# Ledger of designs, part 27: miniprotein binders against q96jn8r1131to1294

Target 1, 164 residues: q96jn8r1131to1294
Amino acid sequence: TLEFLENHGKNILLSNGNRTATRVASYNQGIVVINQPLVPQLLVQVRIDFLNRQWTSSLVLGVITCAPERLNFPASACALKRAAWLLRGRGVFHNGLKICEKFGPNLDTCPEGTILGLRLDSSGGLHLHVNGVDQGVAVPDVPQPCHALVDLYGQCEQVTIVNP

## First folded at step 4 (miniprotein)

Design r30
Fold by ESMFold2-Fast, scan of step 4:
Structure r30 (fold): chain B 164 residues (1-164), chain A 82 residues (1-82)
Amino acid sequence: as target 1 above (164 residues)
Amino acid sequence: SEEEKRIEKLLEDILKLLEQAKELAKQGDPEKARDLLKQAKDLIDKLMDIAKELGNEELLKFAEILLKVAERILKKVEEKLK
């Protein structure tokens, strides 16, 4: 069963059997990680439950290749300078460096109810799925093991893990 | 801090470029004004990236306001270049 790890950003509250993450304060300190490695064929999906339009940016998602169980999370995923591949806005980032200018939809504009998914293909390519639609390969040859990460940043105050 | 100094310098540079562009447009040099506005927009993009890295949503909102100002001036400049 997919769940968010109990090691998470300090503003996160987990509920619904650790399948719902809520950011209860501010706009940051909202990183959560899925409890098992992202292996080929596994589609991990989260639904955007609540957006607070007081803030400008929204959620970030991606993968990390370090062990997440004891990781001291920074205030935002964008501050991760090693072992991180992230989708933010329309950009793809590796360790803080933008490696693709425009990929998929703008994550800062996805409405409540949007289902975002991450999947590794058989060649290790990281795919983004939006409402069930594969957006293509965002990152080729992701090192393994890797773990799916969601940063409830800015507008995005709640997400829930949903089944395919 | 180094980050604060970098942000202050970017803000100073952006504001200076915007004011210079306004003055050049007023003096009848819209082509040079357009070039300065494009430079300002590049620095604003840089400021937005720094704000996102720092998790500073207030700074992001300020950068967005600066971008709207630059785009408004650019629109008026482009109209003079037709």
Scores: ipSAE 0.000, ipTM 0.194, lowest interface PAE 14.0, mean pLDDT 85

Design r31
Fold by ESMFold2-Fast, scan of step 4:
Structure r31 (fold): chain B 164 residues (1-164), chain A 82 residues (1-82)
Amino acid sequence: as target 1 above (164 residues)
Amino acid sequence: SEEEKRIEKLLEDILKLLEQAKELAKQGDPEKARDLLKQAKDLIDKLMDIAKELGNEELLKFAEILLKVAEEILKKVEEKLK
């Protein structure tokens, strides 16, 4: 049921029934979005399949509150200045502004095989899950509807949607 | 642009810190060298953030080179502090 949207960054190739996203060129243009809104209690999970260690930064994970089906994606999720809440490295960002310096693990150092999850709680709090462990509320009161976004940036060249 | 000016200033500051750290390490002040390297790494992180926002591949690669240089100097500094 869960798939990546056909609207994605230009360097992405979808496979495995649109459940695997591979960045086939460069280090950017790798944004993908889940095909269903992130509703409370839905846990969306992706597994890191392949890391290219030539790059220093890695994947970015988060939500957007704009309609993704026809969105013109920027080269990097970090360039989203509106309607975006992102986890990058150890930071939490809202529309390019760092709102938390140190949250959860460093996403730039998660190894291949790591399963990263996003979930909204009943109060609209966005949670990050790492290998099944809830890291807590990264962002309170996310507006809805919102959509889970993964930016296969830098090191992270492949992810696959995995069921809970 | 304003961002290009910010990048230029970050690069100048990073290079100054790295050069000072190398000199302090040679003069036998490894603790001060370590502090300057930590400052340099913080600025390199900021440079990488800007490079990512701009989609500037060359700048990101250069920031990675600067990070490796800082880490090599830090390794030599840590050996002196053992």
Scores: ipSAE 0.000, ipTM 0.172, lowest interface PAE 15.4, mean pLDDT 84

Design r32
Fold by ESMFold2-Fast, scan of step 4:
Structure r32 (fold): chain B 164 residues (1-164), chain A 82 residues (1-82)
Amino acid sequence: as target 1 above (164 residues)
Amino acid sequence: SEEEKRIEKLLEDILKLLEQAKELAKQGDPEKARDLLKQAKDLIDKLMDIAKELGNEELLKFAEILLKVAEYILKKVEEKLK
C-alpha cells in the first residue's frame, strides 16, 4: 500500500491513513515523499484536491535520491539541489538548473481533480502521467534508489494518493 | 540584463508595498494595509520563482525573509480587523 512518509515538511498534516497530505499554513514547507522507492513498473499517482488561488505558483513533482526517512526537509523542493529532479510549471529542473524548457502541461494551471503520476520505465527514464496520459520521458537515467516527491507549494494545499 | 532589471523592479515594488502597508496599519487603516500585503505576497511569490529558476540562493533566501515579514505584518493587521 502506498502512503506518504511520516517525515514531511513542517506545514503538512497527513490524514486518510497517510494517503492525504494537507498543507495547513503559508505557501511552503509542504514536501511529502512516498513510503516506497520508485522502482520500474510502479506508477505513483496523486490527485489535486484543493487549490488556493491566492498564490501564483503551484505543486512540484519529482524524485529524490537521498534517504527521506530522517531528512530535514527545506522550505521548498528546489533547495534539495543535486538530490532532486523536479517538474515545476512547464520546466524540468535539477541542481538549480532548468534542464528542459517545456515538458508536458503547465503544472501551475492544472485544476482540482487532476491526477498526476510518476513512473520509471525499464531504462530508468522518469515519466509524468496526467489524467492517465503518459507525457513522455522528463528525465533519463534517474539514479537508484529514488523516491517520488510532491511539494505542495503555493496554490496546491491538498493531494491524495490514488490507485491506478 | 533584462532579468536583472526585472528583479530590481520587483524588489522595489515589494519594498514599497511593505512600507506602505506598515504605515497604513499604524495609522489605523488595516483594510488598505491588508490589500497591499496581498499584493506584496503575490510579487514575492513571483520573485521566488525567478530565484529558483536562476538557482540564485541568496535571492531565494532574501525572498523567503520578505515573505515572513509580509506574513507577520498581515497577521497583526488581521488581528486589528477582528
Scores: ipSAE 0.000, ipTM 0.153, lowest interface PAE 14.6, mean pLDDT 86

Design r33
Fold by ESMFold2-Fast, scan of step 4:
Structure r33 (fold): chain B 164 residues (1-164), chain A 82 residues (1-82)
Amino acid sequence: as target 1 above (164 residues)
Amino acid sequence: SEEEKRIEKLLEDILKLLEQAKELAKQGDPEKARDLLKQAKDLIDKLMDIAKELGNEELLRFAEILLKVAEQILKKVEEKLK
């Protein structure tokens, strides 16, 4: 039942019952958001389907705490200055400010087929899962409600929601 | 269902072909890009037929959008092949 919202970045096409997101132009304007709030115990997972090695940076993922259904998304998730906690490369960012230098694997180097997951624990800690393996708490005390966000930036041109 | 799996496979194949074609066009291989776009258009036609059979208007509209995207990329690729 998990789907990407029909409100998304302008370079995105949704397919596969809104479970696959493809960026069809440039390197940016590729933000998508999951249709259900990220509640504790819910593991939201996406698979990296296609990487274009023309670009150096890749997929960004995280959460936003504002209502996504009618948001005007910026060109990149990193331009979100409010209500955003993002994982980019090896860094953790809050509203554009780097709050952690090294967390988990380098997202710019994850290969095609990698499954990336986001989950909230009972204390509001945001966890990253990589191929089913919990990387730990990237962000403590995320406000609720929050929504899982994927930015198909740079190399990452296609992702698909996968069930556990 | 079996039909849902067929549609999912078609959509994945179409999108992969469109993205590969865009990459090849940008990297200076317009001939291969053209070939991939023609393959994508064939699969899009098949998807449109399935959407019509199922009466799935949303899927049909999406297939039409994919066709427009493929034709727009193909037009730019054809310009580079002159």
Scores: ipSAE 0.000, ipTM 0.062, lowest interface PAE 24.0, mean pLDDT 81

Design r34
Fold by ESMFold2-Fast, scan of step 4:
Structure r34 (fold): chain B 164 residues (1-164), chain A 82 residues (1-82)
Amino acid sequence: as target 1 above (164 residues)
Amino acid sequence: SEEEKRIEKLLEDILKLLEQAKELAKQGDPEKARDLLKQAKDLIDKLMDIAKELGNEELLWFAEILLKVAEQILKKVEEKLK
């Protein structure tokens, strides 16, 4: 089954058999990674459980191509300078560089209960799913192996892995 | 001490970025204001990490105040960028 790795950001507490991640302090240090590689056709989904409207920005989703088990995570996913493709707000970022201005819905405005999914197609294209709806290819030709990452940044203080 | 000088420099840099961002937002340049606020938040993250490492509760409290200030300015900036 899918679980969050025990290696995670400093402010994360895992519960519910490592399927729920809660950020217990501040607005940052909230990176979690799925326990197995994102292989083609595997749909990894998380549900937004709790939003704290005190903060402006919200969660970041994406993939990293480095081994996550012993990685020293930065305060935010956007600080990852190597091997990261991230969806933040409406943007797509590669290693801190914005590579697409407007993709899919604004992740900063998704309400509690939203289910967000990541999937690789057979050609290595990274897809975002929102409430079961495929938003299309955000990033073509993602290198393998890669790992799904969620950054519980800002508003998003809790997510839970949801099986399709 | 070397540690205190590092903290002082971070505080100085954070406050300068917050002031510049506030002025740019006021002058009608919300995109530059947003960029400076994100830089300020990166430095606040570093300050919080140092405060936690040192067990300095007063510094951690102050970093949290700076963070709230940055987020409030950023919220207004993001509303202008809609």
Scores: ipSAE 0.005, ipTM 0.220, lowest interface PAE 11.1, mean pLDDT 83

Design r35
Fold by ESMFold2-Fast, scan of step 4:
Structure r35 (fold): chain B 164 residues (1-164), chain A 82 residues (1-82)
Amino acid sequence: as target 1 above (164 residues)
Amino acid sequence: SEEEKRIEKLLEDILKLLEQAKELAKQGDPEKARDLLKQAKDLIDKLMDIAKELGNEELLLFAEILLKVAEQILKKVEEKLK
């Protein structure tokens, strides 16, 4: 069963059997990671439950290839400079470098109720799914093992893992 | 660094536009104030993009604060343009 790891950002509280993550303070320190590696064909999905519109930017999604169980998470996923592929706003980033200008919808504008998914295809391509719609390959040839990451940044204060 | 210089220039330009807009709104030129605020918001958006690219969360928060300031001034300007 998919759950968020108990190792997470300092402002996160887990509930609902570790399937709901809530950021209880500020705008940052909200990184959570799925408890199982993202293996090919596994679709990991989260629903945006609550947006605080006092902030402009919103959640970040992606994968990391380092072991997450004992990581000291930085304040934001954007500060990860090692083995991280992130979807932020409209861009795709690898270790802080923008590798794609516009991919999928703007994550800073997705409303409450949006379901966002990450999946690896059989060739190791990372796909973003939005409300069940495959946006295509954001990142080719992601090294394995890798782990799905959500950063409850800015507007996004709560997400829940949902089944496909 | 080149990135630091780019950030400094954007911050300088944003703050200058916000200050000019406040002054124009006070002096009874709300249309010109609105135009300057739109320009400031475009530069703030660029600053946010740079902050995200650099993973600089302090800069991103500061850009978000600047956006809120610009929106608040714009609200007062729009009231005068009724």
Scores: ipSAE 0.000, ipTM 0.173, lowest interface PAE 15.7, mean pLDDT 84

Design r36
Fold by ESMFold2-Fast, scan of step 4:
Structure r36 (fold): chain B 164 residues (1-164), chain A 82 residues (1-82)
Amino acid sequence: as target 1 above (164 residues)
Amino acid sequence: SEEEKRIEKLLEDILKLLEQAKELAKQGDPEKARDLLKQAKDLIDKLMDIAKELGNEDLLKFAEILLKVAEQILKKVEEKLK
């Protein structure tokens, strides 16, 4: 069963059997990680439950290739300078550096109820799924093992893991 | 390398300043947001200089993107300050 790890950002509260993550303060310190590695053919999906439109930017989604169980998370995922491949707004980022300007929909504008998914294909390509629709390969040849990460940044104050 | 660590630190500082500026503008503190954006632009200039010295075209392009982001946020902040 997929769950969020007990190791998470300081502003996160886990509920619903560790399948719902809520950011209870501010706009940051909201990183959560899925409890098992993202292996080929596994589709990890989260639903956006609550958006606070007072904030400008929103949810960041991606993978890290370091062990997450005892990691000291920075205030935001984009501050990760090693072992991180992230989707933010319309961009794709590797270790804080933007490597693609426009991929998929703008994550800052996805409404409540949107289901976002991460999947590795058989060649190690990282795919983003939006409401069941594969957006294509965001990152080729992701090193393994890797772990799915969600940063409840800015507008996004709550997500829940949903099964396909 | 020392060079890589220097670049990573600049990128971290720039990204933190840009995020803080965006949220402060939303929270109703455009004066502080403007100050943070000026600091971010100074660091972006330093990053561009390093990219030029290294002949690193990808880093230079990324610094230019960061500058455009800073300018977009600053435009929004200046509108609130009118």
Scores: ipSAE 0.000, ipTM 0.084, lowest interface PAE 21.8, mean pLDDT 81

Design r37
Fold by ESMFold2-Fast, scan of step 4:
Structure r37 (fold): chain B 164 residues (1-164), chain A 82 residues (1-82)
Amino acid sequence: as target 1 above (164 residues)
Amino acid sequence: SEEEKRIEKLLEDILKLLEQAKELAKQGDPEKARDLLKQAKDLIDKLMDIAKELGNEWLLKFAEILLKVAEQILKKVEEKLK
């Protein structure tokens, strides 16, 4: 079964059999990674459980191509210097640099209860799913192996892995 | 390229300063947060200048987004300093 790795950001507490991640302090140090590589056809989904409107930006999700089990996570996913493809707001980012202006809905405005999914297609294209709807290819030809990452940044203080 | 490395370094520094400023503001140190936000805005200005010189429209738009973020945090910090 899908679970969050025990190696995570310092402000994270895992519960519900490591399927729920809660950020218990501040606005950062909230990176979590799924316990197995994102292989083609695997759909990883998380539900937004709790938003704190004190903060301006919200959840970031995407993939990293480095091994996450013993990685020293930065304070936010946007600070990753290694090969990382991230979805933040309406943008697509590679290693902190914006590579697409407008893709999918604005992640900073998704309400509680929204289900966000990541999936690789058979050609290595990374797809975002929102409430079961495929938004299309955000990033082509993602290197493998890669690992699904969620950053409980800013407003987003809790997510839970949900199966289809 | 050399230019790509310079842009990546500026982005790292800007994001780090913004995160540190938010944390300091939350911990009750708005004066230090304001100082870090001023530094972040200076680096954002440099990034905008580079984007203009390169004719890179997307980098310029991204720098403008970072500036809006910095100014939103600064507004909250300044309200605490009143």
Scores: ipSAE 0.000, ipTM 0.114, lowest interface PAE 18.7, mean pLDDT 82

Design r38
Fold by ESMFold2-Fast, scan of step 4:
Structure r38 (fold): chain B 164 residues (1-164), chain A 82 residues (1-82)
Amino acid sequence: as target 1 above (164 residues)
Amino acid sequence: SEEEKRIEKLLEDILKLLEQAKELAKQGDPEKARDLLKQAKDLIDKLMDIAKELGNEELLKFAEILLKVAEQILKEVEEKLK
């Protein structure tokens, strides 16, 4: 059963059996992590439930390779110093450095109802899925174990885990 | 330093557009005010992206304040365009 860890950003409220995450204040402090490691063949999916267009940037998706249960999360995922691979807007970032200019759709333009997925292939490549469509390999050779991370940043104030 | 100069120019351009839009809305040109506000929001988006890339939370917070200001002026403009 996939659910969000109780260790999360300060502005997060979990509900619906820890399957829904809501950011209840501001634009940041909204990092959540899936409770199970992202193993090959596992597709982790979240649905965008609510967008507040008062903000210009939107959610960030990715993986971390550090243990998340006791991690002190920064205000935003982009501030993570080590062991993070993130999809932000149109770019792919590793530990704060942009490693790809354009990958997949612009996350700032995904409407409410969009289902975003993360999956590792058998070679350790990280894939983004958008409404069931595989966008390809965003990051090759992701170290394991790793955990799927969602940063409810800016516009994105609520997401819900969706079973495949 | 190059990033600092880019940020300074973006802030200058944003503030100028917001001021011009507010003046035009008051003078009875809401269509032009709307256009300038759209331009300001595009520049605020760029500022937010830079703030995110730099991990500069203070700049990001300031950019969100600028966005709220732009949205407030835009609401006033949209009411006049009814």
Scores: ipSAE 0.000, ipTM 0.159, lowest interface PAE 12.2, mean pLDDT 82

Design r39
Fold by ESMFold2-Fast, scan of step 4:
Structure r39 (fold): chain B 164 residues (1-164), chain A 82 residues (1-82)
Amino acid sequence: as target 1 above (164 residues)
Amino acid sequence: SEEEKRIEKLLEDILKLLEQAKELAKQGDPEKARDLLKQAKDLIDKLMDIAKELGNEELLKFAEILLKVAEQILKYVEEKLK
């Protein structure tokens, strides 16, 4: 039931029933969004399928609270200045501003095969899961509705939605 | 050519970002320095794309050197942010 939206970054190609996203050019324009809101108890997971090691930075993931179906995506998720909570490298960012310096593992170094998950707890806290391990609350009290976003930036050229 | 002008502008912008990031880190603004270094890396990635499209190995090697410089400065800045 979970799929990536047809509205996505310009360099994305969807396949496998819109469950696999491939960035087919460059290093950016690779934002994808899950087709349904991230509601409490829903665990959205993606697997890193392919890393191009010519680039240095890698994927970003998080949530947006604006409607994604007709959103004109910027070149990278970190350029979102409104309604965005993002996990990038080791940091947590709100609308481009760093709100936590070190949360979870460094996303720039996760290898192929890593499964990354996003989940809201019953209190609206956003959790990151790495290979099934809950990293804790990255962001408290996320406004609803919100939508899970993955930016296939830099090294990360392919991800696939994985069922729990 | 238009390509040469684009390359020159990218190099100018990259160097300005790297120099400003170093100054900000020294003056006690490592958060802003980090943001500028992220911007520099994005422009370096763009420069590497252009080099690959042109088959220009020398430009690609130079972009890789700039990337290593940016990463060294970023590592210094990240340590200050701990």
Scores: ipSAE 0.000, ipTM 0.138, lowest interface PAE 14.7, mean pLDDT 84

Design r4
Fold by ESMFold2-Fast, scan of step 4:
Structure r4 (fold): chain B 164 residues (1-164), chain A 82 residues (1-82)
Amino acid sequence: as target 1 above (164 residues)
Amino acid sequence: SEEEKRIEKLLEDIIKLLEQAKELAKQGDPEKARDLLKQAKDLIDKLMDIAKELGNEELLKFAEILLKVAEQILKKVEEKLK
């Protein structure tokens, strides 16, 4: 069964059998990682439960290819410099470098109740799903193994893993 | 000691803010109620940080309950702010 790893950002509190992540302070230190590698055909989905309109930016999601169980997470996913592919706002980023200007919807404006999904296709392409709709390939040829990551940054203070 | 006194003060301040917010919302002042609820949530976040640093699971669970109460009141208040 999918759940968030106990290794997470220091402002995170896990509940609901480690399926719900809440950022309990500030706007950062909110990185969580799924407990299983993202393998082809696995669709990992999270629902945005709570947005704090005090902040302007919101949730970041993507994959990392390093082992997450003992990783010392930075304050923000965008500070990751080691084999990280991230979706932030409308951009796609690899190790802090913007590799695509406009992909999918603007993640900074997704409302509460939005379901965001990550999936690898058979060719290693990383897909974003929004409310069940495949947005296409955000990143081609993702190295294996890789791990799905969600950064509860800014507005996004709570997410819950949901089944397809 | 010092941590216990800080926790007691935070709990008192949080509860007072939540009670004041409920009363203001009832009296037809939802904007002021929202302001007080935001203040309460900031203090609850601080309480949660302290509980986690101390490894006090009971305090952390209580802070979670306070946060849920604050969010339920806030949702009702925001529905009034049409």
Scores: ipSAE 0.000, ipTM 0.069, lowest interface PAE 22.3, mean pLDDT 82

Design r40
Fold by ESMFold2-Fast, scan of step 4:
Structure r40 (fold): chain B 164 residues (1-164), chain A 82 residues (1-82)
Amino acid sequence: as target 1 above (164 residues)
Amino acid sequence: SEEEKRIEKLLEDILKLLEQAKELAKQGDPEKARDLLKQAKDLIDKLMDIAKELGNEELLKFAEILLRVAEQILKKVEEKLK
């Protein structure tokens, strides 16, 4: 079964058998990581449950290649300077550097109920899925093992893991 | 200390970014203002991490004030970018 790891950002509360993550304070300290490595063809999906519109930016998705079980998470995923490939707003970021200007829809504007998915293809390409639609390869040749990460940043205060 | 110098540099950088973003928003460059504000928020996140690690409640409160300022400016910028 897919679950969020109990090592997470300090503003996170896990519920629903560790399948729901809620950010209970502020706008940051909301990083969660899936408990299993993202292996080729595994589709990991989360649903946006609650958006707080007092904030302008929203959820970040991606992968990390470092071991997450004891990682000391920074305030935001974009502060990860090593081993991170992230989708934020319209951009793709590697270790804090924007490597693609526009990929897929703007994650800052996805409404409540949106289902976001991450999948590795057989060639190690990282795909984003939005409401079941494959957006294509955001990052080629992701090093393995890697782990799916969600940053409940800004507007996004709650997500739930959903089965494909 | 090294940590005091790091905090001072972060505060200096944050304040410069916020002032530059305000000016760019006034001068009709909201895309660049947005970019600078997002950079400022990244630095504010770092400052909050340092404040929490040090148990410095006053620094944490100040970082939260800077966050509110950045969000206020960013909302006005996003309205211009519609």
Scores: ipSAE 0.006, ipTM 0.368, lowest interface PAE 9.4, mean pLDDT 84

Design r41
Fold by ESMFold2-Fast, scan of step 4:
Structure r41 (fold): chain B 164 residues (1-164), chain A 82 residues (1-82)
Amino acid sequence: as target 1 above (164 residues)
Amino acid sequence: SEEEKRIEKLLEDILKLLLQAKELAKQGDPEKARDLLKQAKDLIDKLMDIAKELGNEELLKFAEILLKVAEQILKKVEEKLK
């Protein structure tokens, strides 16, 4: 079954069989990673459970290509330069560069109850799914193995893994 | 400022207790884990009272979420206690 790894940002508490991640303090130190590699056609989905509107930005989704089990996570996913492909707001980022200006909905404005999914296609393209709807290829040719990452940043204080 | 610092300290203390309880449960000390979870719930109740006094609806909702998390962990700990 899909779970969040027990190696995570220091402000995270895992519950519900490691399927729910809660950021208990501050606005950062909220990175969590799925417990198995994102293999082609595996759809990993999380539901936004709680948003704190005192913060301006919200969760970040993406993939990392480094081994996550013993990784010393930075305060935010944006500090993961070369090993990460990230969806933040409406942008797609890699190596500190915004490689796409407008992709999918604005993640900073998705309401509580939104289900966000990550999937690799057979050609290594990373897809974002929003409430079951495929938004298309955000990143082509993602190196493998890679691991799905959620950064409970800013507004997003709780997410839960949901089955398709 | 002072109220914000007090809230931040409570959240940090709650997190520490919940993480310690989860680790103790894994190490086979569910009695001590249960004690720490009850302490965490007491701090969460205090956080809820502060949220109500301030009229901070978002903080109240978050405290209720923390309470549910603590209760989920406690339920698993109590299952280990026969």
Scores: ipSAE 0.082, ipTM 0.547, lowest interface PAE 5.3, mean pLDDT 83

Design r42
Fold by ESMFold2-Fast, scan of step 4:
Structure r42 (fold): chain B 164 residues (1-164), chain A 82 residues (1-82)
Amino acid sequence: as target 1 above (164 residues)
Amino acid sequence: SEEEKRIEKLLEDILKLLEQALELAKQGDPEKARELLEEAKELIEELMEIAKKLGNEELLKFAEILLKVAEQILKKVEEKLK
């Protein structure tokens, strides 16, 4: 079954059989990675459980193409300079560089209870799903293997893996 | 233009964040100061991308100066959090 890896940001506490990730301090050091590669047609979903309005920015989602089990995570996912494709706010980022200005809804404004999903199509396109609705291809031709990543940044202090 | 208005808004927001972060660091709230500095850095990144798209070298140089200022304040904040 889908779980978060034991290797995660230092402010993360895993619970609920490693299916819930909670950031217990500050606003950063909250990167978690799914334990299985994101293979075509697998839909990985997380629910936003808790938002702390003390902070201004929120959750980042994406994929990395490096092995996550022993990776030293930076303070935030957007500091990854290699092998990373990320969705932050309304932007799409590759290795820290914005490659699309407006894609899908603004992730900084998604309320508690929102279900966010990542899926690869058969041609390697990375899709974002929001509350079951496919937003389209955010990133074409993602190299494989790749791994789904969630950064509990800023407002987003808790997420839980949800079955489709 | 729309682009000029976005640049103006980014500059205003960046400068307000940097000023607030410095004040909070002095007042003994380094965690909040750190958050504001990270926000400022994100807006500076956006400003740099706009400058690159426009081929505006002066704006890019100015954004790099703002990034250095943010980094210097962040270093002082990190020292307080130790």
Scores: ipSAE 0.006, ipTM 0.150, lowest interface PAE 13.6, mean pLDDT 83

